# Designs tried in a protein design chat: VH-VL binders against Probable D-xylose utilization operon transcriptional repressor (gntR). Part 50

Target 1, 226 residues: Probable D-xylose utilization operon transcriptional repressor (gntR), of Paenarthrobacter nicotinovorans (Arthrobacter nicotinovorans) (q8gal4)
Amino acid sequence: MDATSKRLTRTTVASQVRDFIVMEIAQGRLPLGAPVREMEIAAQLGTSQTPVREAFRELAALGLLESRIHVGTRVRQLAEKDLVEAVPIRSALEGIAGRLAANNYHKHAEEVRGSFEAMKEVAEGGDRRVFAAASTTFHRSVVRAAENASLLRAWNALGIEVMTILAMASSDIPLDDAAESHRPIVDALEAGDPELAEHALTHHVAAYLPATAHSNGGVDAAVQAS
Key: E = the ipSAE of ESMFold2; O = the ipSAE of OpenDDE; V2 = 0.75 times the mean of E and O plus 0.25 times the DockQ between their complexes.

## First folded at step 19 (VH-VL; framework fv_tarlatamab_arm2)

Design y2 (from x2 with light chain S52N; at its last fold request DockQ between E and O 0.28; V2 from the best seeds 0.62)
Fold by OpenDDE, fold request of step 20:
Structure y2 (fold): chain C 226 residues (1-226), chain A 122 residues (1-122), chain B 109 residues (1-109)
Amino acid sequence: as target 1 above (226 residues)
Amino acid sequence: EVQLVESGGGLVQPGGSLKLSCAASGFTFSKYAMNWVRQAPGKGLEWVARIRSTKNDYDTYYADSVKDRFTISRDDSKNTAYLQMNNLKTEDTAVYYCARIRYKDFLHFDYWGQGTLVTVSS
Amino acid sequence: QTVVTQEPSLTVSPGGTVTLTCGSSTGAVTESYYPNWVQQKPGQAPRGLIGNTYNRHSGTPARFSGSLLGGKAALTLSGVQPEDEAEYYCLLYYGGAWVFGGGTKLTVL
């Protein structure tokens, strides 16, 4: 395994470590579910554990890594196949969430609107990982607005963070456009239109399907039927 | 090293105007949102305004207390943020801080200047 | 008008643990509000401690941790040091605007 000692550029060492890990995951060198050890990463990159730990925290916040006490840190265990299978479920759940949220939007307007605006802000930053996190935060706000704990639990179990990161990594869509693509959701919710909200969300989530999944006629049919 | 240095504070009469500057160094200025935050004597912190760069323009937000009186701007070529304060009131008396926000790496207030004192008095 | 609420004051012994909270008048505080925490010592400029709910800034001691607790943002100090005596402000994001809490004066006795 050619330890390509990527020379840490003027970015913070932690950021470089983060980028490295994301790349390793994105390229499959760090498989989903694989343990990630701080010391090993530090050794590979020729850095101390401190910046690695910081990177791990950031990646955990992004939902890409998970840390458990006494177990260590791992790449979130979500197989690619699971991601593909999860998209229709996500679409359905968020559709339900949108419908419910539309009726309760007045209680959650600041959260939803704020998270949307935050997404737009980070889009300008050009970091797709940060954007993915912000997107997840927005979608979570919508699910929360549904005021259904079971729905939120189910949604969280899908690994939306990882799904979104992977989707964004595989897409060449400009982040500003990606951000703007959420506007119909916000508009529908503000209008208090459950049907419109459901449609906006299901359509939006369907777009996160890998190109390979679109070729399989079954997922498109499910989205069009909803 | 990241540095933010405020300047332009001073004594001004009610109804007067003042322009503050925040000179930034040690980082890529255009990649950060800039904020003004003020603190009246013996009081808490109050967010005043924010400016971020967009692809073609700037996006600005203001606190209601200063809306239509204050204007936040920036010159990325000079690594400087500004706060034009018009129609100043006694309640605007405060130390004014500039602070940067990371929006390429989440939304964090990480670095602050030392502040500049603005006193509005008759 | 949106109001962010903090404890006016808290007291903790050296080595102790204390949790500061930050509530919003708009409802439960979540990561969507991107809670930040700022420390200010007497006669000094504010210093960023935590952003994005959980993330410590560079230079923030490990004893500081951000979280969400009971519908509020929370700052926990574990193993409080005398130098931690300061005013702590939270700020929440509201779609472009930020709102500070009233601040918490932390006394270390």
Scores: ipSAE 0.859, ipTM 0.932, lowest interface PAE 0.5, mean pLDDT 89
Fold by ESMFold2, fold request of step 20:
Structure y2 (fold): chain C 226 residues (1-226), chain A 122 residues (1-122), chain B 109 residues (1-109)
Amino acid sequence: as target 1 above (226 residues)
Amino acid sequence: EVQLVESGGGLVQPGGSLKLSCAASGFTFSKYAMNWVRQAPGKGLEWVARIRSTKNDYDTYYADSVKDRFTISRDDSKNTAYLQMNNLKTEDTAVYYCARIRYKDFLHFDYWGQGTLVTVSS
Amino acid sequence: QTVVTQEPSLTVSPGGTVTLTCGSSTGAVTESYYPNWVQQKPGQAPRGLIGNTYNRHSGTPARFSGSLLGGKAALTLSGVQPEDEAEYYCLLYYGGAWVFGGGTKLTVL
């Protein structure tokens, strides 16, 4: 019994295009500020321009792409101020995610443990961009374990991988230590303790802020790496 | 140029033992995880074992089908990975490939050897 | 026992578009499983095509693209060429261990 060629649905194709573009930005193949052309993306993914245009609109609404008259669509520039603004939001979202995920962990344990192991493995390579991608995958697996589609959508919109790259650039923490700093999150989820998981995630994410942005009574605090 | 060359295949009786080698060249061997993958005649691919790099204290992982019978190891001074196979069964008959996982960029299998045939038959 | 499932065979005409899928018996496939795609032509050793869900190897033609679709990993080939006739395996990471799918035999007629 043979199957003929398959055709993706319009909505599903748009989500694939969105995810592709996010990964291209995260891996540096689409640099910040670089132009992004609908026709080129459509050709690369073997699809029409309609789902690509839909993905572009979604990414622009979420602040990852920008369109300007006579310039076209580009990857949005990100700076330290974007990190300062986004980290408290990420911390709140991931705190909620940890609390919810603790109740569902058994169903997601394979994915969360696996992504933690992968993060430790890629830390060996010493590339902070590759580590940022693996760290983002781990955090997404925890957010996914919360089983809250609205939360996952909000979290995905924050440009977490780029934010993680910026935070890593502000810190000299060895990548092995950065990977191990995620162990309290896994331990809290394994314990099935919602309050402990919420605390572990909010504490971990809050450490992404640059030292100059921390409010610690006029004394700078050390910035912990992701 | 990256090159992986397997050797040590041959005919063995059920219950016997065999040691495979994978000689590597063209890259810094000590920085890569090494894997063994097998393919029974006319069948698909099956992952067998993985050994991590020196930095990761040579941690090892095995498929359930070979646990406690096979041992993966490496000698970074010789740029060689090994697969010690004990208590061989007829279902272990396969071409055995070595392959590497790239840590520097992403977790993926990028280079493969040409394979060595192991036949377990009485 | 973890099983990774692929279509056993697919047929496509030259110039057509085909999508191969890769499902996990344990649940939805996400980027956390680091999907890989490997090509094997008759009588040859396997060759890596796609890693980490989306990433083409430097020698992989642009007509190959990886994605996630409906809880599965997917390999889409747009503008299929006769030389693409081969067996295609997906490979998923389960936190230290890897599991291959059964393979999809792609026939180009």
Scores: ipSAE 0.604, ipTM 0.800, lowest interface PAE 1.6, mean pLDDT 83
ESMFold2, look of step 19: ipSAE 0.577; ipTM 0.784
ESMFold2 (binder alone), look of step 19: mean pLDDT 91; pTM 0.933
OpenDDE, look of step 19: ipSAE 0.811; ipTM 0.907
ESMFold2, fold request of step 20: ipSAE 0.536, 0.525; ipTM 0.763, 0.770
ESMFold2 (binder alone), fold request of step 20: mean pLDDT 91, 91, 91; pTM 0.931, 0.933, 0.932
OpenDDE, fold request of step 20: ipSAE 0.819, 0.814; ipTM 0.929, 0.928

Design y3 (from x1 with light chain S52H; at its last look DockQ between E and O 0.47; V2 from the best seeds 0.62)
Fold by OpenDDE, look of step 19:
Structure y3 (fold): chain C 226 residues (1-226), chain A 122 residues (1-122), chain B 109 residues (1-109)
Amino acid sequence: as target 1 above (226 residues)
Amino acid sequence: EVQLVESGGGLVQPGGSLKLSCAASGFTFSNYAMNWVRQAPGKGLEWVARIRSTKNDYDTYYADSVKDRFTISRDDSKNTAYLQMNNLKTEDTAVYYCARIRYKDFLHFDYWGQGTLVTVSS
Amino acid sequence: QTVVTQEPSLTVSPGGTVTLTCGSSTGAVTESYYPNWVQQKPGQAPRGLIGHTYNRHSGTPARFSGSLLGGKAALTLSGVQPEDEAEYYCLLYYGGAWVFGGGTKLTVL
């Protein structure tokens, strides 16, 4: 009876660095297009450059950073087109996540509910970047609740943090309303209803599409096909 | 300079009541959630209650240990947070700190008062 | 009841590195719990050090860093100074409520 060595996913220093940088971007301390210096990050975190380089590679692969020869590394500037292309994928992934999470919600209720409440609190602050970060945190909690590592990897590869920042920056929706728009997701998960959860998430994510993308009928086709 | 000053502590008998105040200065009070945290003698910190402003009202949360006995409130015009403590128990004996949370820039406990001592004893 | 767990005590030499951890009975600690770290020196009021997992507060020395490690929140002190001897508390957010860990007594010898 082979003791399945629970590979304690040793959060590597590199992973920590990655998370830090993502947070810096989400919080606006690393603006879109801003240069990111390996040595500075290493100094800030009290680590060597090696894990930072690894983190940079990972983040570049995720599309959050871009490295150019002789220019260095910068936070990627996502275009509206990138958002439009990514939203249907995000919708699909989060729909799947919701369906799966609904079945496992009891194990993740505190994280999901907590992140939702935190987002509501942050909404009162009126900072759209901070809200974007809180929103991303909530959605990540739902994806985590799906207990699917492949799904989480795919979701992370979309650069949801940056997308959400851009979406919120381009929207005039009051933050309290934006926060409240997540309630159907929470309710569906609490109800343990996979179909409702999938629907709630799919529809929610569709709202992040720029107004110009809604006119081209593409989102309705994707929602009807699901 | 950010300052939080607690007052209202003292000696009270079990079953008695006490109202604590936290006077804030040096920042926009309404932009922060206020918390009460207590520390029993020789023990660790325990979160007691939180109050934040909403669009139309206040949102409050309480630790289970004080729920229905304690009431947190605030007067933004006076830059003051309050903790009404009713039906006090010996276990409520502690230094009570007020602490602010900045939720406009995520959720950070950054500043604390010096605390006020509440002693519940027969 | 949700329990937040910390090491009761840790010892480190001056100039050394030490990592404090903060675990939750509800599962792995993530950013969703908005981990905070608070320092309290003997006879003094608590002081905020780290918020939102990674963010140093004003006045927090650069030698202090927050992270997530192995499903826990972590506070790392690199290049520990004698003045860092204190009690360190973690604080986790649970949907409106906050829960403190039991605190870690850090001794610098």
Scores: ipSAE 0.781, ipTM 0.893, lowest interface PAE 0.6, mean pLDDT 88
Fold by ESMFold2, look of step 19:
Structure y3 (fold): chain C 226 residues (1-226), chain A 122 residues (1-122), chain B 109 residues (1-109)
Amino acid sequence: as target 1 above (226 residues)
Amino acid sequence: EVQLVESGGGLVQPGGSLKLSCAASGFTFSNYAMNWVRQAPGKGLEWVARIRSTKNDYDTYYADSVKDRFTISRDDSKNTAYLQMNNLKTEDTAVYYCARIRYKDFLHFDYWGQGTLVTVSS
Amino acid sequence: QTVVTQEPSLTVSPGGTVTLTCGSSTGAVTESYYPNWVQQKPGQAPRGLIGHTYNRHSGTPARFSGSLLGGKAALTLSGVQPEDEAEYYCLLYYGGAWVFGGGTKLTVL
């Protein structure tokens, strides 16, 4: 086996910069609303500014960064309004994903079950931001199991990890309970029941709505972060 | 500083038993899951067993190759993890390492002990 | 029977660049498998280099980077030094269990 990279697919430098910035946001080391400077990121990663600028443009298109002329680039400041607007869209996308994934689950079962178990392990550590990343990884594994590239692209563009961080920041749910609340999704998929899987995912995602978004309803419910 | 020190290795005949210890220091042991990993002479690494913290009622996991023969346990008052190995086979001959998983920056195998040798031969 | 596959051996010149890969018998490797990379130098205990695909351990030199490439986890060493001669293990998480690859022996000439 030749040690050259010619037979291996390489991730672009810009993609690696993008993933780095997403993780810094998810871990809270790059707070919402904080400035992000091309030269600082390039220096930190040991790369030129060109791939960093490319990553910034991609992240801005995804709604994770925002730029203003002569002010600079910042992590988009997402608020309760953004969560209220995004949850119905996420609920619809993940509902479709559950229905499709139930028919394909046998091919994806190890990945989905594995990411559920990882989320339970991460909950043991007690860090809400690390849990949000693990929860996002689980939901993405379910969306991958739908085997629909258009759906996965739409789901990725919605900024799910940032939404989960916002929901977790406003919730006191114990992380073990948050992890266990995903079990109905796994059970529905393992049963191969498309209607149950769709319902489990739409119900789960709907619980992310902030309590104030349920005003004038009957029994109000607190937003669950995962 | 974080330290993991394995002990209890030695020579044993097939069908015999041995109990390994992993003494931990430099961190809050009760908050971490602990793992055993082994390496047969001249071979690669093989994950053996894992035990979770007391919050998870000490849930345990085993590789298929050792299931029903090995038992992982812990004593948080002594900052020590254990591996009880029963019905030992010659293929269990290896250096046994303990290792921990760091949760704060996702799932990392960040610290390893120096290992203890178990030799199973007639 | 889940198998994690690595190149058995690779050779690189000092200052060169090499990429080690880590594949799964169950399909494409994604972040859901929490890829880790471990280094073991001859006669020494293993040490962790990278977790969760990209995240360097605090003591890991910047010349080591992790990624997902072509359905595999990958470890890239840029500007390889003679002291990087070692065996490199990938490990993947399969829901409670970890599975190591067979290891890649990296020779630096």
Scores: ipSAE 0.566, ipTM 0.780, lowest interface PAE 2.0, mean pLDDT 83
ESMFold2 (binder alone), look of step 19: mean pLDDT 91; pTM 0.936

Design y4 (from x1 with heavy chain K104R; at its last look DockQ between E and O 0.45; V2 from the best seeds 0.00; counts 0 for: pae E 2.4 > 2)
Fold by ESMFold2, look of step 19:
Parts: sequence; structure tokens; C-alpha cells
Structure y4 (fold): chain C 226 residues (1-226), chain A 122 residues (1-122), chain B 109 residues (1-109)
Amino acid sequence: as target 1 above (226 residues)
Amino acid sequence: EVQLVESGGGLVQPGGSLKLSCAASGFTFSNYAMNWVRQAPGKGLEWVARIRSTKNDYDTYYADSVKDRFTISRDDSKNTAYLQMNNLKTEDTAVYYCARIRYRDFLHFDYWGQGTLVTVSS
Amino acid sequence: QTVVTQEPSLTVSPGGTVTLTCGSSTGAVTESYYPNWVQQKPGQAPRGLIGSTYNRHSGTPARFSGSLLGGKAALTLSGVQPEDEAEYYCLLYYGGAWVFGGGTKLTVL
């Protein structure tokens, strides 16, 4: 082996394990609440348990896995309550992201437009979980366009991919309409209008709340505060 | 069983034209974007053109190397995609593959044809 | 003029681990570019392995995994088998258009 390959072995494998597990959760192959066993993941990926344990620790910090002494590790049982709590925070973070991204859009236009077009293409397949992943990719591209590493880190800590899957499970919106509902965000960014972009993102995220949660006054109150 | 079968390759002189076909079976053709990818002898793969499904008004995209010379099209009633190649150059000599995108696993090129050879020479 | 860059060749011993990378001339590769990996053996049509960065095709052995690493897409083969000797292409999505890398020839000795 060359020296570069050896230096990347542990970190590279742990990152790959983390990404693998996130995708298994997002695609439903690893259900919410299901046990996740280090030895099984290590065997499946052809790696030792050390990078798997590192990935588990990272995912637990992100709120996607739970580990309990003598019980083991599970995909966290995320519920409507988690969505109700997270959406106002996400709305505020994405509002800020939109405002900042509007000033940087020319440098990120290819990625943002590309991810919007991917959402429209994925909608053709009719798979709501696949669409949720494409939607999360689009929102992440907007947050990346803000060019603020602290903001991206905070945004990622909310478990956005899984939350988007839960939101899509609570909605019957046709997928082509769901994809098109992102157009106001792209339009505001292309116009270079920070206030319009902030509004578009804040309003869009508010729609992620399930109908029953609106009786609690959560997201609409948070949106008005922005 | 998903199958893609290319045809219409052959020998053509520089400046000439040729039309390739990709006959599809084993899936609902109208729901999928179709692509042409080529491989010159002894060289790597090069994406050539893409046509989207009916939902996207059959939007088309082309590699810069073939823009304005090649036209991709489809006939959903025949489950067939086409590549009209005009003003051919010797550098267009290649095996031409058609391929589909599998939306269920995101944007995944999952099935490829066996290819048809186009030779531009005299 | 967008260029997708791969290592021209790599060598690995049977049972070993190797990582192939895929970079973009336009900047860091993210999941927004939907990296795909395709395998081609001599005289054969290409075969899809990985799509959308992480997703194995149903016929793809578990020893193949996809990821993002250091601003590039990556294909890792763990426990390489002699039949994995092939040419491996990555391709990236640029909003409707795809661009292939030059391919990596993997030799298993």
C-alpha cells in the first residue's frame, strides 16, 4: 500500500460506514427503531469494528442512533414530536441560509439548479422516500451556498434527511407538485434578493409540519418571528 | 427482464449521416429518461445525449462535442429511442450504447445495451 | 469545459482494499452531482455498480461501497476478488448532463 492509502484507512472507512447507515435509514432498509449491530455492519462492509464504532458514535451525536448500556444500539425512534420541535429551528437556519446564499448564488448556481432539476426527475419515479432524499440534497445545496461552515454544521445536526422522510410520510402531496414548490426558492436566489430568499425558505420549511401539529401553533409562530 | 438493443450502426463517410435505434423491453419505457453513451476504440466512455420522459416534455441534453450535429428523440409507442447523427467526423467512430436511469435508486445508470458500432471512414 | 478526473490505474492484491476517486474540475464533488460508478470488463458492455453516491445496484457485491471523501466521490472495494479486475468509470450529473471520468484500470495481482 502507498502512504496516502494507509493514512486514509480508518477515517475513510468510518465516513463510508456513516454514510452507508444514513442511506439505509433514508431508504427504509434500516427502519426507525431497528437494532443496529456493529458486527453485522462490519461483516457486511468487509471492515473491522473500530471504524463502525466511530460511525455509530457520530450518528448518535447527530441523533440518528441511540446507544444504551446493556441494551445496544438502535435507530432512534423519531416521531411527529421530533418534527414539531425541529421545524422551527430548521426554518430559522434555512432562512438565514437563503439570505446569505442570495449573495453567493453565482458561485453555486450550477449545484443548486442541478439539485432542483434532480428533484423534478426523481419525482417521475413516484417513490416518496427517494424524493425526500433528493429534496434534502437540494436544501443542503442552498445551505452550502451560504458559505458558512457553522451554519451547515448546525443544519446537519437536526437530522434533516430523516425528518424529511417523516414529513413526506405525513403528506399526500403529488411528488411533481412537491418538486415545483421549491421553485420560489430558486427564483429568489437567482434574483439575488436576500429578503425574498429568506422568506421563501422560511415559508417552505413551515409546510413540513403535519396537519395535527398546526393546532399547537409551532411553525407559524416561528416563521412570524423571522 | 430489462433489455436494451441498439441497432443502425455501420460504415459512413465523413460528413455523412446515420440514425441509431435503441429498442427497449421489460419496463414502462415512457417513465424513463434514456441516454446515449459512446466509446471510441481503445478509449473510455463518453456521455453523448439524454432525453427525458414525457413528464418533462422530452427535454434533451447534449455533450458539447456533438451539439448541433446530433439529435436524440424517442417514440414511446414503439418503446424506442433514437440518435440522429449528422455531419459525422472521424472522431465520432465508436461503439454507441444506450442506457437508462433507474429512478428508484435515484439517478442510477443500471441497464446498458450491448452497443452498435459506428465507423466514420472512407 | 468540465473534466471528471480518476486515477488512470491502480493495483491491489486479492483480499486487499482499494479506493478509487472521482474529482470534478468545477469544484468539490457533493451528493448534488449524484456520482455513479460503472464497471467494464474487456469486450463487454458496461455494468452499473453504484448510483447516487452510495446505492449499490441489486447485483453489486457488498464489497463495493460508495462515498464522498476529501471533495471527491469514492468507490471502495474491500476484500478484492480476482474477478474485480476491470475498468471503472465514474460519472457526475450536472443538471441534466452527465460527464464520465477517464476510467481507472484496476489490476488484481
Scores: ipSAE 0.500, ipTM 0.757, lowest interface PAE 2.4, mean pLDDT 83
Fold by OpenDDE, look of step 19:
Structure y4 (fold): chain C 226 residues (1-226), chain A 122 residues (1-122), chain B 109 residues (1-109)
Amino acid sequence: as target 1 above (226 residues)
Amino acid sequence: EVQLVESGGGLVQPGGSLKLSCAASGFTFSNYAMNWVRQAPGKGLEWVARIRSTKNDYDTYYADSVKDRFTISRDDSKNTAYLQMNNLKTEDTAVYYCARIRYRDFLHFDYWGQGTLVTVSS
Amino acid sequence: QTVVTQEPSLTVSPGGTVTLTCGSSTGAVTESYYPNWVQQKPGQAPRGLIGSTYNRHSGTPARFSGSLLGGKAALTLSGVQPEDEAEYYCLLYYGGAWVFGGGTKLTVL
């Protein structure tokens, strides 16, 4: 009876640094296009440059940072085109996540519900960047609830934090309404209904498409095909 | 300077009632959620209640240990949060702190009052 | 009932590094729990140090850093000072309610 040693994936210092930087971007402390210096990050976190460099590489691979020779490392400026291309992928991934999460919701209910409530709270604060971060946190909780490492990796590679920031910056939707728009997702998950959860997430993510992308009929076709 | 000042503590008999106040200054009170946290003598901190302003009302949460006995409220015009404590028990004996949550900049407990002592004893 | 768990006590030498952890009975601690850290010195009111996992409050020294580690929230003190001897509490958010850990007594020897 081989005790499959659940390798507690030791969150490396590098992964912590990565998460920190992502949060800094999401919270607006690292603006899009802003330079990011390894030494500064190391100093802020009280760590050596080695894990920071590793984190930078990871974030560059994820498309959140860009490094240019002799220019240094900067937060990537995500173009509208990138958002348009990424949204269908996000929709598909989160749809899958919702379906899977619905089956596992009992294990993740506190995290998902908590993140939803937190998002509602920060919505009252009126800061769109803060809300974007909270929204991302919620969606991440749902993806985590899917208990699929490959799915989570793919989802993380899309740079959802940046996408969400851009989406919120480009939208005039009241934040309380934006928060409330997540309720169908929570309800579906609480109901343990995979189909409803998938549908709720797919439709929700589709709303992040710029108005110009909606006119080209492409999103409706993708949603109807799913 | 941000200040939180608790008042209203004192000695009360079991089954009695007491109302605490937290006077806030140095910041826009309505932009923050207010919390009550208590600490029994020689023990750790325990979250008691939270109140935040919504568009049309207030949202409140309570610890299970005080639910239905305590009521948190606020008067934004007076920059004051309150804790009405009813049916007090000996276990409610504690220093009561008010603390603000900065939810406009995520969820941070950043400032705390000096606390007011509530003693429930026969 | 949700339980938040901390080390009861830790000891560190001046100039040393120490990491405090905060675990949840509900599972792995993530950003969704918005971990906060509060410092309390003897005879004093609590003071906020870290919010939302990583964010230092105003006045929090740079030697304090928040992170997620091994499914727990973590507070790391690098270059510990004698004045850092205190009780440290973590808070986790559970959908409107907050739950404190039991606190960690940090001794600097």
Scores: ipSAE 0.742, ipTM 0.872, lowest interface PAE 0.6, mean pLDDT 88
ESMFold2 (binder alone), look of step 19: mean pLDDT 91; pTM 0.937

